# Ledger of designs, part 122: VHH binders against Flagellar brake protein YcgR (ycgR)

Target 1, 263 residues: Flagellar brake protein YcgR (ycgR), of Thauera aminoaromatica (c4kar8)
Amino acid sequence: MAELSTPSPASPAPLDGGRGDELEKFTLRGARQILQLLQDLITHRGLITAHTGGGHSFMTAVLKVDEERGRVVLDPSPDPQANRRALAAPRLTCVTQLDGIRIQFPLVGLGEGQDKGRPALFAPLPAEMLRLQRREFYRLQVPLAHELSCLLKAEDLARKPVEVSARVIDIGAGGVAVVVPTGAAEFVIGGTLPACRLALPDGEPIELDLEVRNLNRQTQRNGTEQLRVGLRFAALPRAADTRIQRYIFKTERALNAKARGGL
Below, E stands for the ipSAE of ESMFold2; O stands for the ipSAE of OpenDDE; V2 stands for 0.75 times the mean of E and O plus 0.25 times the DockQ between their complexes.

## First folded at step 10 (VHH)

Design R47 (from L2 with Y100E; framework vhh_7pa5_2)
Fold by ESMFold2-Fast, scan of step 10:
Structure R47 (fold): chain B 263 residues (1-263), chain A 121 residues (1-121)
Amino acid sequence: as target 1 above (263 residues)
Amino acid sequence: QVQLVESGGGMVQPGGSLRLSCAASGFTFSSYAMSWVRRAPGKGPEWVSTISDSGGSTSYADSVKGRFTISRDNAKNTLYLQMNSLKPEDTALYYCAKDEYDEWGSWFDHWGQGTQVTVSS
C-alpha cells in the first residue's frame, strides 16, 4: 500500500531555500516596496501559485492590499479542500512572476472572510519578498534521452533504509526535481537524504546530500500516480557544482542548436 | 524572449465545442510542461489542465475531466485544448501558461494575454 508522509507543521520551506545571505540582496523588506510590488501584481493580474505543503498548491491572485489593516486579500480556490488545506497550513509559499522576474513571498496567519460580499482569504502583509531574475532560478528540463538518474538514500515508513533510483526531470544550480512511484519511499519536507548519487552522462556519479523541498502528487488520466520530488543541493562542493553547471550549459547549448537547425 | 499567444476562443451555445491553440516562441517548447488556466468573471484563476513536455502525461481539473482534452505538437511549438460539451460555467478568459520548477515547487513563469470563451444560450 502506498503512503506519503505529510509535511511538518514547522515546514522548512523558507523564502530563501536555505541559501541564506546569498539571496539577501534580492530580498525586499521595506514596507513601501512590498506594498508597491503587491499593487503591481494586482495591476498585471498576476497568477500566483500558493504552496500549502505536502506537495499541495492552488492558484490565487491578489485582490487588494489593505494598508490600514496591514493585510493582503487573496482569491480563494474554487476547490473547498484546497482552501481547507491552506487555512490549516502554518505557512503559504507564494510564487509568481512580474515582467519575467520571479517573485516569491511567504504568508503566515491565513484567515477567511468576505471582501465586498464575495469569499476571500486574508493574511498579514509579508515581511519580505524575493525578486530573482531568470538566471538565478533557471532549471534545465532534462532530455528524456539522457536517462539522468539520482539514487536516493531514503527511509520507508518503518525508518528502514531504502534506495530508490529516481529519474531526474529537471536540474538547476540549486537542485533537481525527480519522479518516483508513489510509495517507493517516504519523504518529509525539510528532511535530508544523505549520500545520494547523481548520475550525469559524463563521469562518475556525484555523491551529495539532498534536502526535500517540495512534493507534488500527479494523477495521470489512466489513474496511475507518480510523485515529483524537489530536492535542494546541501553544501555542494565546488567540483560538483562545476560538473553540474557544465552539464546544464552543454545541454542547453545543444538544445538551442537543435531548435535552430531547421532554419 | 518568451512569447505565448492564445487563439480559438469565441461564443458558443451550451453543449458546443471549441478548440484553443497556443503558439509558443522564445524557448525550447519540447522541454517544458504546459498548462491551461482560466479566469471566470468575478472569480479567481483556476487551473484547467497540464501536459508533460513529452506529451506522455496529462492531468485535468475535476470540473473539466471527460470534456476537455489537452494536447501538443512539439514540431509546431503549439499547445491545444479541445473543449467539448461546454457549459455556461466554462465562460472565462483562457490562458496558456509555461510551467517552471525549482527546488521549492512548480509555478508559471510566463502566460499569454488569454483568449475569451463565452458559453451562452
Scores: ipSAE 0.551, ipTM 0.848, lowest interface PAE 2.1, mean pLDDT 83

Design R48 (from L2 with Y101W; framework vhh_7pa5_2)
Fold by ESMFold2-Fast, scan of step 10:
Structure R48 (fold): chain B 263 residues (1-263), chain A 121 residues (1-121)
Amino acid sequence: as target 1 above (263 residues)
Amino acid sequence: QVQLVESGGGMVQPGGSLRLSCAASGFTFSSYAMSWVRRAPGKGPEWVSTISDSGGSTSYADSVKGRFTISRDNAKNTLYLQMNSLKPEDTALYYCAKDYWDEWGSWFDHWGQGTQVTVSS
């Protein structure tokens, strides 16, 4: 009878300007590179999430690049309200994936019209596109046999300190995703969990600060609830970064060798 | 390498039924939420349904709620979409999509070639 947690459609959060200095080296500004990347999105039928602000987004795709007019042509949303929000927005932030590469770009000055007799959205070509390679944002799915855990130092609902051993389900250069039983601790998006301990198979636990970035409630088949928590590494020391990267690469190689029969 | 291969599409009359399948490989299927997304000419991609990694919870677009059922078999690395009471407006290319979740939120990081569903009299 009561509302249980249900999955929502995927809705990526844009990488913001506060990370601009770190992301500049991954930003494409050459007109030819931008055109090529947009054509790659057309060829591979990239699903794009376009953020219109105020927590609103819709799914689209690039239909065509009109080089002569300096425009991109996009699929409109089947939701008329989403199209109205997009047209009223001062900027769209578009996020997509291409072969494990995260691509993000702004569109300004959106208009509507037709392409080959069908409704379409039009925008000037973006002046910049962010292209982040798989290695920077790759997530290793942690094998269950590794029993990878992270001891979280959090607070309960009464703000009393609590320690929770969370199972690590994936790990990347920027953070981890963990699962905990619902109610084990209170998590607030943007909150910091200080001095947590990440246990890798070899060596002592890594002490690090984690920032809560996202939360997702999941209901198991047996009716029990668990919370998935996305955690960003805050101020990761070089030694810790090296150990995490080594674990990721070593585990990837082992999984690839197993899948390919020793290659 | 992540691969998603859809099948089960075809041509049916209004009121008919089809069952779509998606064979997944190259990742730990049981650890990711999975979705169905559709695209018709002149319309942007439309989210259809999502199922949690365990299969314990599901959600649907209002346009298909009560007619479509998403399910999964984690032992076979397969995702399904049972489509009943099909309408002409359900005509689209249907994609199997892998949910990806990191510190910046969730999005679809992989999808298949799609399987065509055509509902016409």
Scores: ipSAE 0.121, ipTM 0.561, lowest interface PAE 5.1, mean pLDDT 81

Design R49 (from L2 with Y101F; framework vhh_7pa5_2; at its last look DockQ between E and O 0.52; V2 from the best seeds 0.64)
Fold by ESMFold2-Fast, scan of step 10:
Structure R49 (fold): chain B 263 residues (1-263), chain A 121 residues (1-121)
Amino acid sequence: as target 1 above (263 residues)
Amino acid sequence: QVQLVESGGGMVQPGGSLRLSCAASGFTFSSYAMSWVRRAPGKGPEWVSTISDSGGSTSYADSVKGRFTISRDNAKNTLYLQMNSLKPEDTALYYCAKDYFDEWGSWFDHWGQGTQVTVSS
């Protein structure tokens, strides 16, 4: 199916969508916990990236939390265009980190005004905040020399089965990103690709069911277009999980050793 | 264990130049895009510049384009910002930031303590 627009690599995932049930265990909904986390972001002067949709974002920080009025106060962008985009957006997706933990929260109903005589942005307190440990969001950038591939079992435009060998560009505990030539297969966000085969350096290919999570068109340095496909591991067997984690650990360790002047 | 340590800030007169450095450790520097972000007194953070993992692509905020040059030395795990034709408006604390891009979008997963740049006569 054709989309009205192809998501950019910078497109934010909605907090209340995307991974749904999987993210619930990492979601904070207690008022005191939310207030404390926002206060911690103020204390540490956290750099927040606020995504306004369409690949646009700006830098901000939490100035203060107004508990009586149920509002958060944010620094506006020095770019008036970014502020106009933010005010027009149906929601902001704010992303930052605290002590190595990824923190994400939505803001809806953004307004503008002043705080102590200086320009400010205002929004109601978020009803929920997501916090993810490194292992839940980390992606290893796969070295080109490893030539990691995943054989995808997909369908073409005519709904006929097709097998596509895709290069794996990053890998994490929850999935992989692959690159596929434009037109090689039809991908639908939320669709499942059954019985795909992930080839790791050590051992036989791992047979996996993969769910399509995102699609991004990318332009190579030489002008060639390709499709980046984000794929989630569905029902990952324990042995496969162990092999993937071991590959990630060993590869990162080897890359760090090379950076230190190792072999 | 990830550390980003900025240096090279100081006081300079309008029209002067400064070169900032950022020493990175605890991660594979050559695998990540890097950025400079600044925060002026009484202002929010402002993105300044980004460089790709290989150094092959750079981008700049309109306010600094043509005056600042971002570069990196992957063999030394070091990021640089050459600042020319400095203006009083460039007075800020400058942060080195590690870019992270995933299925949820681009964001910064680490940044340093910053180095102070003051442009005054």
Scores: ipSAE 0.657, ipTM 0.886, lowest interface PAE 1.4, mean pLDDT 83
Fold by ESMFold2, look of step 11:
Structure R49 (fold): chain B 263 residues (1-263), chain A 121 residues (1-121)
Amino acid sequence: as target 1 above (263 residues)
Amino acid sequence: QVQLVESGGGMVQPGGSLRLSCAASGFTFSSYAMSWVRRAPGKGPEWVSTISDSGGSTSYADSVKGRFTISRDNAKNTLYLQMNSLKPEDTALYYCAKDYFDEWGSWFDHWGQGTQVTVSS
């Protein structure tokens, strides 16, 4: 087996993911709240994935918060190339968890230096941090037996309209991930796919607009290449959201029963 | 209630081998990619290796390529890391981590307590 050039998935969407009005209630902006959350990450030794753009990321952790200077201090990567990419990036998108809550925050103005004689990365404290409960970020892994599909309205390599029936791998409140054969269509991160159709087991397909957020190229065991496409729901109507949440809830319940028996 | 329990660590001489295991429970193991992450003394965390949900795709940090092999047994809900030709710089606490991929990208939504690997003469 071979992986292509990037060992980590593509860069994440912006902090709000284009859902700013939906996510505001989960956003911390108070300096005291931000300091406390960063301190909690230090105490619990949170493993942070820091995304630098261009499909690159590295692992880090918060070493300390320097309140006097208004800075957060991070571990540098053991990989010098990762550190160079981080220092060159206009921003880092940091993602981790604490007690099942997803924590995401941007860092801008990253610099390098020393902390008590050790190499370290420094940045101003983030102006905001996103805290999402499991329900808000959870991506249900779709059971193979469900055969969920999404009909994508995309373009082929010749820029002609094509419809691609893609198998849904996971689904959450904010989007789906699908798998298509490499070359079935040309996908561009940030591109919009209007009037796609998501087929759930119950009822008529849901018509929705999708935005391409990430791409992951994979090689199957038989050597066949496929593309895993992360898609965000745009402007989801209330009825569609309800159907998706109902599907997730019912399927979670079934999967939890199976997991308890799998020792 | 997700649980990841690492084992198989210990002391070994340079050039030696160890096999780490990670027992997973509380989630559908076969539905998720899994990773090994390590934290050396006095250093930050370092990604080591990732294996896809089916086990058909693997990737490795440059520092361990050719020496470490990640694998999984979905029937036993177990992740493995075979470590050969161990070096003193491989000394670290090794964590089993559950990969989580969403619209915002890849990250780890759970990890275990870790198992200590010490490579010393």
Scores: ipSAE 0.611, ipTM 0.877, lowest interface PAE 1.5, mean pLDDT 85
Fold by OpenDDE, look of step 11:
Structure R49 (fold): chain B 263 residues (1-263), chain A 121 residues (1-121)
Amino acid sequence: as target 1 above (263 residues)
Amino acid sequence: QVQLVESGGGMVQPGGSLRLSCAASGFTFSSYAMSWVRRAPGKGPEWVSTISDSGGSTSYADSVKGRFTISRDNAKNTLYLQMNSLKPEDTALYYCAKDYFDEWGSWFDHWGQGTQVTVSS
């Protein structure tokens, strides 16, 4: 009876999403800088989304930074199940913003306890915090009227190759978020989808490789489940990058003009 | 610059009703899902409700399901939360939040200053 080794849950992908070199300049690793940023989050009552994996997340906030013990104190979720997931997760990926700057940081070694008689979550101070300035990591929400699509080359549950036409909901220099019908294909975080085709309005589709970075299952009111897939451009030719940037710029200008003309 | 301004909070008796509004500016409102989040004194933030960009889909926390209704007017760049059958447990600062989804998942990239809702006898 061969013990089917349950594949060890894939280690949460590094915060750098494979863009390690480009993100290094935005990564804080200094203890003082990290402490200051966490303190700023407290001061500004930052709302933090903590991802526990598997498409699950909960909202939290930094309550306190304990420098002496080298730990951060967080609000627990009002949902006991979310807290259980958080405690079971090998890593939390925390996302928030401060002054319009996206902030991301990992927490590992989460525990529960009490702070001043109140339930709290505890974790060691993050080893790094990423501050992403808007300009470089801007994602354009794609207007529905553009009907931007991406043909995904994936596999079904039987590992049979399938092509899925997915609607692009947002696009940036680093990747796309798409919506696919539930059950259309099987996606694995960290997996590569080779030779996909991104359709832009200005010409022929762009062939590119995509890496699955995130999965979010949403149930619609009509009971239909949709899967949102976050995809990174694994390899983007320069010409393709230029086209994507041009599209983003043009679309943003048009949206801004419309917003101004509606006044 | 993205701005979200909540209004409509106040003090009500248990069983009462309130309607919150959120005025949005600085972005294409109709292109984003929007949410309400609340934070009670001494408690962590709690997700309340989300509405899709078009308004075609809504979701609610179990704690407010059947009592609260989220809606939006894209022509007015306004998000609403109708709160009925209010309970003392609903006492909180209510935030309007802009939903965001990228390769890292779903999060809120902007939120307002909040509007206070107090339910007390």
Scores: ipSAE 0.745, ipTM 0.899, lowest interface PAE 0.7, mean pLDDT 86
ESMFold2 (binder alone), look of step 11: mean pLDDT 81; pTM 0.810

Design R5 (from L2 with T28L; framework vhh_7pa5_2)
Fold by ESMFold2-Fast, scan of step 10:
Structure R5 (fold): chain B 263 residues (1-263), chain A 121 residues (1-121)
Amino acid sequence: as target 1 above (263 residues)
Amino acid sequence: QVQLVESGGGMVQPGGSLRLSCAASGFLFSSYAMSWVRRAPGKGPEWVSTISDSGGSTSYADSVKGRFTISRDNAKNTLYLQMNSLKPEDTALYYCAKDYYDEWGSWFDHWGQGTQVTVSS
């Protein structure tokens, strides 16, 4: 079958642009930007995975963009059942990768026909496309053994400067989540914490300005309360970005190898 | 520094056989599913086959099922495609692809350069 059919075959579900403000900054809505991106997929012969719902998907590609009729021409699946599912689906969610950037877009109103004597699928041009860097929203759950910490420069309840060593529980390209004991410092959403220090297992601590994004009180299994603080990298030098990305890449691969049982 | 290097392509008559290889380096090969994808002149790419990280599960495009066999040797970091009963419509560039699954779903994050298979009389 043209469908990806293994015991762990398809992705759980592609993202959609309606998933909060966090995906909005990666959503392209300009007609010219959308046309240029689709043309780039044609030029680079991008392999697209089209999800039809219910865990079904097929491999396709954009064969051409018909600007006059405002539609894309797609390569149909060699599997007639996959094509029937696609035509019956209320939407296709197309996922591809171009030079390390994940691209995702919906197609609605799929039809079938012929293009220059060959079978083809047709759909109106998408109104929006997601263009995500591979690691932009990926959040690595930090292994406890790595002992990642971030020294936060904050204020106590009396507005006096304090330094708090916080355990990093997850990390991504855009920020970290940390845990601190309740009452150790006061955090305000939107507030900036200057000159904090992120300690990775290898090398000197990275000096960063962090913005408080969210706050969640949590009760641990032993009954103690802790505060989970979401922090955005407000200023990130290129060298620091590279080090953080390398740590994420290396750790993710090690965790993937362990989860699969290695060899 | 992920590298995927295909080999084993060539010219063959209809009904013949070829064995493609893909030498992988720069990642833990045994931790990722691998795929073969082909692209014929004037057509979009076509997924051919996928094998799970352990080799315990395989899947094939209907166009090649029963004729092609995907396999892997995790000790040698090598992916294979045994192609039997070749047809003119199997003429294409054959690409080795590394599968990736994350919270964003699945996609091919690395591709080989491709190896040309030409089936003609």
Scores: ipSAE 0.052, ipTM 0.382, lowest interface PAE 4.1, mean pLDDT 79

Design R50 (from L2 with D102E; framework vhh_7pa5_2)
Fold by ESMFold2-Fast, scan of step 10:
Structure R50 (fold): chain B 263 residues (1-263), chain A 121 residues (1-121)
Amino acid sequence: as target 1 above (263 residues)
Amino acid sequence: QVQLVESGGGMVQPGGSLRLSCAASGFTFSSYAMSWVRRAPGKGPEWVSTISDSGGSTSYADSVKGRFTISRDNAKNTLYLQMNSLKPEDTALYYCAKDYYEEWGSWFDHWGQGTQVTVSS
């Protein structure tokens, strides 16, 4: 019954939780631009990861833009619990990519109902959409020959300080992913590891503070476990940022040259 | 940089088999868990299967368990999905995905364009 709605979008919180100043140049706020981008996502059948907070997310897609009611129609999750979490969330953060461009937008005021007799999720049109080329979020897969390592300063289960040398498997402007033997140290999501040392192929190790963002336990074919740890650069000095970006650029350039030479 | 290209879809009768492939490039394939996700007509995306980076661990959605087998060839940077005993409800566009929860920030999915599977008489 309450299907009718005014075509005025909500005023959502900033997409990045406070880095709007730096991302403003990549943010679409024009109604026509937003409608066009949403239609592009429909045309390309773009899969969207919708984050509900607390580490929870589900996969969805834009089914329809209802311009007269000022809303988007989304595919609900086949998991009823994911849909309940989404409806209870104050905000949904939607992330997708289109032709290598990262697209991110908030949805506020999520509701449920039916579209053409099928369950659907509805939300007012977003007031803003972030559109970034993938190079801003690029992560370099670190060649094994580079032997990149990071000395992590962590704690064991008894909260005793331990140092763990971890292999860096990827690196970007915002952080690194490393692998460590399972049980070498205790990592807590959101925890800070101070004064870690990142060893690049040239120069002295870079001393930096890292925040634990994610953990993934993998069992290898030989039965041993490895822990993959995603780490965010906390207070990265400008000189360190420059060295990391230089390493990424130089290595990408070398890998691209090898790929062309091999073809 | 990351590229995923699915292939191997087609039309098949109920009870038939298909093998899907996903060619990966632009990242160290052997360092990431990989997944298959599908989208059926008129339905939301459904996770189908995941395989660990080494291939030593696999998991499946209940709807496909016992019928589908995920595998990988790290030397060829290729992910596979062997689909047996296909049912009409398996009709969907099938996508290859890099496991995003291993990444710092956990906000990036890398998807291919998909390959269509149609199961009908």
Scores: ipSAE 0.000, ipTM 0.223, lowest interface PAE 11.4, mean pLDDT 77

Design R51 (from L2 with D102N; framework vhh_7pa5_2)
Fold by ESMFold2-Fast, scan of step 10:
Structure R51 (fold): chain B 263 residues (1-263), chain A 121 residues (1-121)
Amino acid sequence: as target 1 above (263 residues)
Amino acid sequence: QVQLVESGGGMVQPGGSLRLSCAASGFTFSSYAMSWVRRAPGKGPEWVSTISDSGGSTSYADSVKGRFTISRDNAKNTLYLQMNSLKPEDTALYYCAKDYYNEWGSWFDHWGQGTQVTVSS
């Protein structure tokens, strides 16, 4: 029985369908910009996590760009099963970073063959690439001393309403990650949790709607399972956004000051 | 400001042992799963092992299972890889990688410069 999981490489694939309009401002569609970014990945030998869906992923890297054939050439996985899953997938979602910039792009129509006598994977050049600056995706790691919590309004495994007080482990402009004991509630990727309450150190709890984006299961040393849940802010009132940003900024500055020995 | 610095690589004979270390700074180490990834000459990157944020769960690539042990010391912000019964095919540059898991998905958001392991007679 496989009830233990770790973040990599067993992490769920990115879910981007609900954010088409929000992601447009971060999306590169110019052919020259896409080619330049792929060349930068080659130059820096960037490690890429390629998600094939169903929680499966493998490690790869861009070997070269074949402009004449309109293809990108990738390192295959040493694991033959990962390569078979990749070739069978309707779409790969590739995720990497360069100098703190998060880069994500789709590959469709993956094939296999040889490049200079070495096994390789081939795909048509992506029509788009997502590029997020650190400030757009930054997540503050919440100090344990802050005891930040979010009261989740969810359903248990029997479909009964349940309230779960979850510890917030990271927070950003777009959402939070929380930990919940396994079995405390049922979470479905893409599901909405209405009227949850985020407790910040100062002021009243913030009432907000959260969308489940990803799930990861962990087992503690005492044998207790916990579930790490990534949650997106479905919509934030301006006042709530201001309070969250103020908390993030204030806490990050305090952590930076501590790391430098203080003022 | 996130830094991952690998050390402990070197040359060793087949059947020998090495212990790799990764010193982490600039983030709350105890809040993240950590991984080891390697890249052998002429091959793509290969995931080697992952350890959860608490150290309560670990996983390994089939090629190293039973020979390598991943561990961490959250009080010292340090990740370890104990490598036993080393084989020539373990020759690679070994990277410490920080796992990131949020609303945008999961990925390695930082990795170090790597430490070279060479297994030869």
Scores: ipSAE 0.296, ipTM 0.696, lowest interface PAE 3.4, mean pLDDT 82

Design R52 (from L2 with D102Y; framework vhh_7pa5_2)
Fold by ESMFold2-Fast, scan of step 10:
Structure R52 (fold): chain B 263 residues (1-263), chain A 121 residues (1-121)
Amino acid sequence: as target 1 above (263 residues)
Amino acid sequence: QVQLVESGGGMVQPGGSLRLSCAASGFTFSSYAMSWVRRAPGKGPEWVSTISDSGGSTSYADSVKGRFTISRDNAKNTLYLQMNSLKPEDTALYYCAKDYYYEWGSWFDHWGQGTQVTVSS
């Protein structure tokens, strides 16, 4: 058993931010829609990563939807410790994908028992499920040669306004990840950086408001430390959205062509 | 459009060996990390091994470390799992899985139908 003791590719981070208000348009609350989506997960043998909090997760799958009892039946982990943590957790956050659609839902009130003589986990049907098309969660790793940058308007350690030119390392429909030297500016999760400027290879920089969503310190192979900042597009005009999507599409297409030995 | 097709499973005695293959199509194979995941009847899925896009880095579950070797041939769009010193506990359906290209998350966006491995006398 190694799903919790070794790095696992099936341990994705759930969408963070206790609010979820910005994700309302992607949230399903219809009972029939929820039941159909769970049934699709069964039909396609959807592999689910269940997050139990504290950095712990395990892989599971929906075995059955019991409509009469209003519950979902899940595969237990082969690791008894993972099952124990799941049963003790106040909530599970389940993340999976179907045909390029990211699906995320909470489970509360997890119990254990048997289904047809085999161990199983049970939970009430979720009241809501998040469903995102791939474009909303896809992240393009920005080629270093593109020298993509974002001019951030932030505050330094002394609370003075500063402008920091940050290298963009990934980009998606919902935001960018940038890297800045440790100490160049202070960032607060949930804080807004107004009137930042994203420089794409084509055309004038895009002016936009960014919200800080996450912060990660990284040590490079040469020993230098950098701060990775995840930034959400707070309000993105359609023209800017179109330009960003066009850049993502063209770059992905070019990378795919190079990998095939074309161009 | 992504398709993953596993093969090479079968029945072997304890201590035997098998080599699993996964034929990939519909995406740029050399740009993605690939994994093997297994599922025994009535149990949840267990991650087995991962290999980086270039093949330069590999990782293994403690239960298979030293016995299994993951490898890839990017020219042939094929992933392999060499399984040695097989134990009855290795009996499972083995899936080839592709990671989604997302730096702050690692999850499988595609997997195959699986190939059955049964280790018994």
Scores: ipSAE 0.006, ipTM 0.337, lowest interface PAE 9.7, mean pLDDT 78

